# VH-VL binders against q82wr3, part 1

All scores and structures are predictions.

Target 1, 262 residues: q82wr3
Amino acid sequence: MLYSSNAILLTVICYELPLSERIRMLLRLEDLFDKIDFFSARDTSFEHHAVLVALFEILDVTSRSDLKSDLLQELDKQRTMLEGLRSNPEVSEKALDHILQDIRAAFRGLLDIPGRIGGHLRDDEWLMSVKQRMSIPGAACEFDLPAYHYWLNLAPEIRREDLKDWITPFTPIRSGINIVLNMLRNSGKNCCYTAVQGLFQQAGSEHQAHLLRLHISSEFPCVPEISANKYALNIRFVPWRSDHKTEVYEEDIPFELTFCSL
Below, numbering starts at 1 at the first letter of every chain, in headers, positions and changes, except where a header shows other numbers; antibody chains are not in Kabat numbers.
F, E and O are the ipSAE of ESMFold2-Fast, ESMFold2 and OpenDDE, as the mean of both directions, binder to target and target to binder. V2 is 0.75 times the mean of E and O plus 0.25 times the DockQ between their complexes.
Where letters were taken out, [cut] stands.

## First folded at step 1 (VH-VL; framework fv_dargistotug)

Design d1
Fold by ESMFold2-Fast, scan of step 1:
Structure d1 (fold): chain C 262 residues (1-262), chain A 124 residues (1-124), chain B 106 residues (1-106)
Amino acid sequence: as target 1 above (262 residues)
Amino acid sequence: QVQLVQSGSELKKPGASVKVSCKASGYTFTSYAMNWVRQAPGQGLEWMGWINTNTGNPTYAQGFTGRFVFSLDTSVSTAYLQISSLKAEDTAVYYCARGEYYDILTGYSPFDYWGQGTLVTVSS
Amino acid sequence: DIQLTQSPSFLSASVGDRVTITCRASQGISSYLAWYQQKPGKAPKLLIYAASTLQSGVPSRFSGSGSGTEFTLTISSLQPEDFATYYCQQLNSYPTFGGGTKVEIK
């Protein structure tokens, strides 16, 4: 009821389906860092509060596995593969050198992180008290966190200096994630297909893919529902606000599909 | 009607292997992940890992690599847990449980349907 | 791994009593927390997910609350069929379960 097609510009929407837990974690972290960038550049206390919420969530996510070791291994693997391309006369030396330098910088930065990821925040008793209280319903109320309320009322430039201090130590993690996800997204080949009356089926599958990317025009008010097994890939385009979820969007829908792997 | 039916109880000697099955019905098998949960006698629940029913790729929790293998046969909507080189401490009830695929917004899905459990006893 | 601590491990209660079980996470898990009921010899049954959302078919006397690191399961008026072991589960990382709380007849 609040949806308005007049407010939506027609564009191509990319749907990314991570096919592994590892890639889901990297995509989640990418989203959190994007939110931090967006809100930290703005001036209101609400926006800077959103930055702290995202930072605390990064602390939670980065405790799930050894992200540093995972990124180091993947960056080293990619470096080795890319260095092998120096013997290929079709490869641009300048482009290759640029990518390799980015990989080396991220790798070195990751190695230089002392202790655990986010240790600088975990060792900050005030921030950890804010995080703990913020996790309780209604915890951002003035009377619950008077010191935090004071911080929110400081000039935005002063808050931003604190945010910069808290965010900057994550730069190598952020760079590593960006490099890995960029390489993942640029792997594979785009293929053009048409879902006949909202349905698409393909025999065989890319069982080693880590990420599936689907591009469709926003002019089609539907979302892809994807299922796959060792025999077939099935995509159903379903109206985005259907009262009957089993209903198919009954139009021929052109879309692009890419299977991505590292 | 969604149902997960597991194979019957097993009594094995140390060093043997066992293969537990979990047959799904009442839903599209490949649309949901299959989780495995262990419960030793008198102890709590322990998540072992999950298998992607679309790709066949397993993910194992800490402590369940090596001797434990998750597999599936999509043609009969069945997931399998194989345990090799059985030890006395493997004595437990093993459950399969259905969950949605991991979502970056919502995390792991809660387990909405469970198999009845398979008791594996390892004794001399 | 994220560790979940349940308290109490055991409680004795009478029909009609209000029962509260607490689950504490070793780190923040937002609202990615579920509660299960397990009766002897049976598989666990999902009661609550997303910390406070009641699973379809579960009686309204069950409720969940909390976020971050502190969570509670409340049974407002205990019934005979509610005597069971209750487990919390975090779903923010590789799933882990709490140690369980056995609710027994007084």
Scores: ipSAE 0.000, ipTM 0.376, lowest interface PAE 19.9, mean pLDDT 84

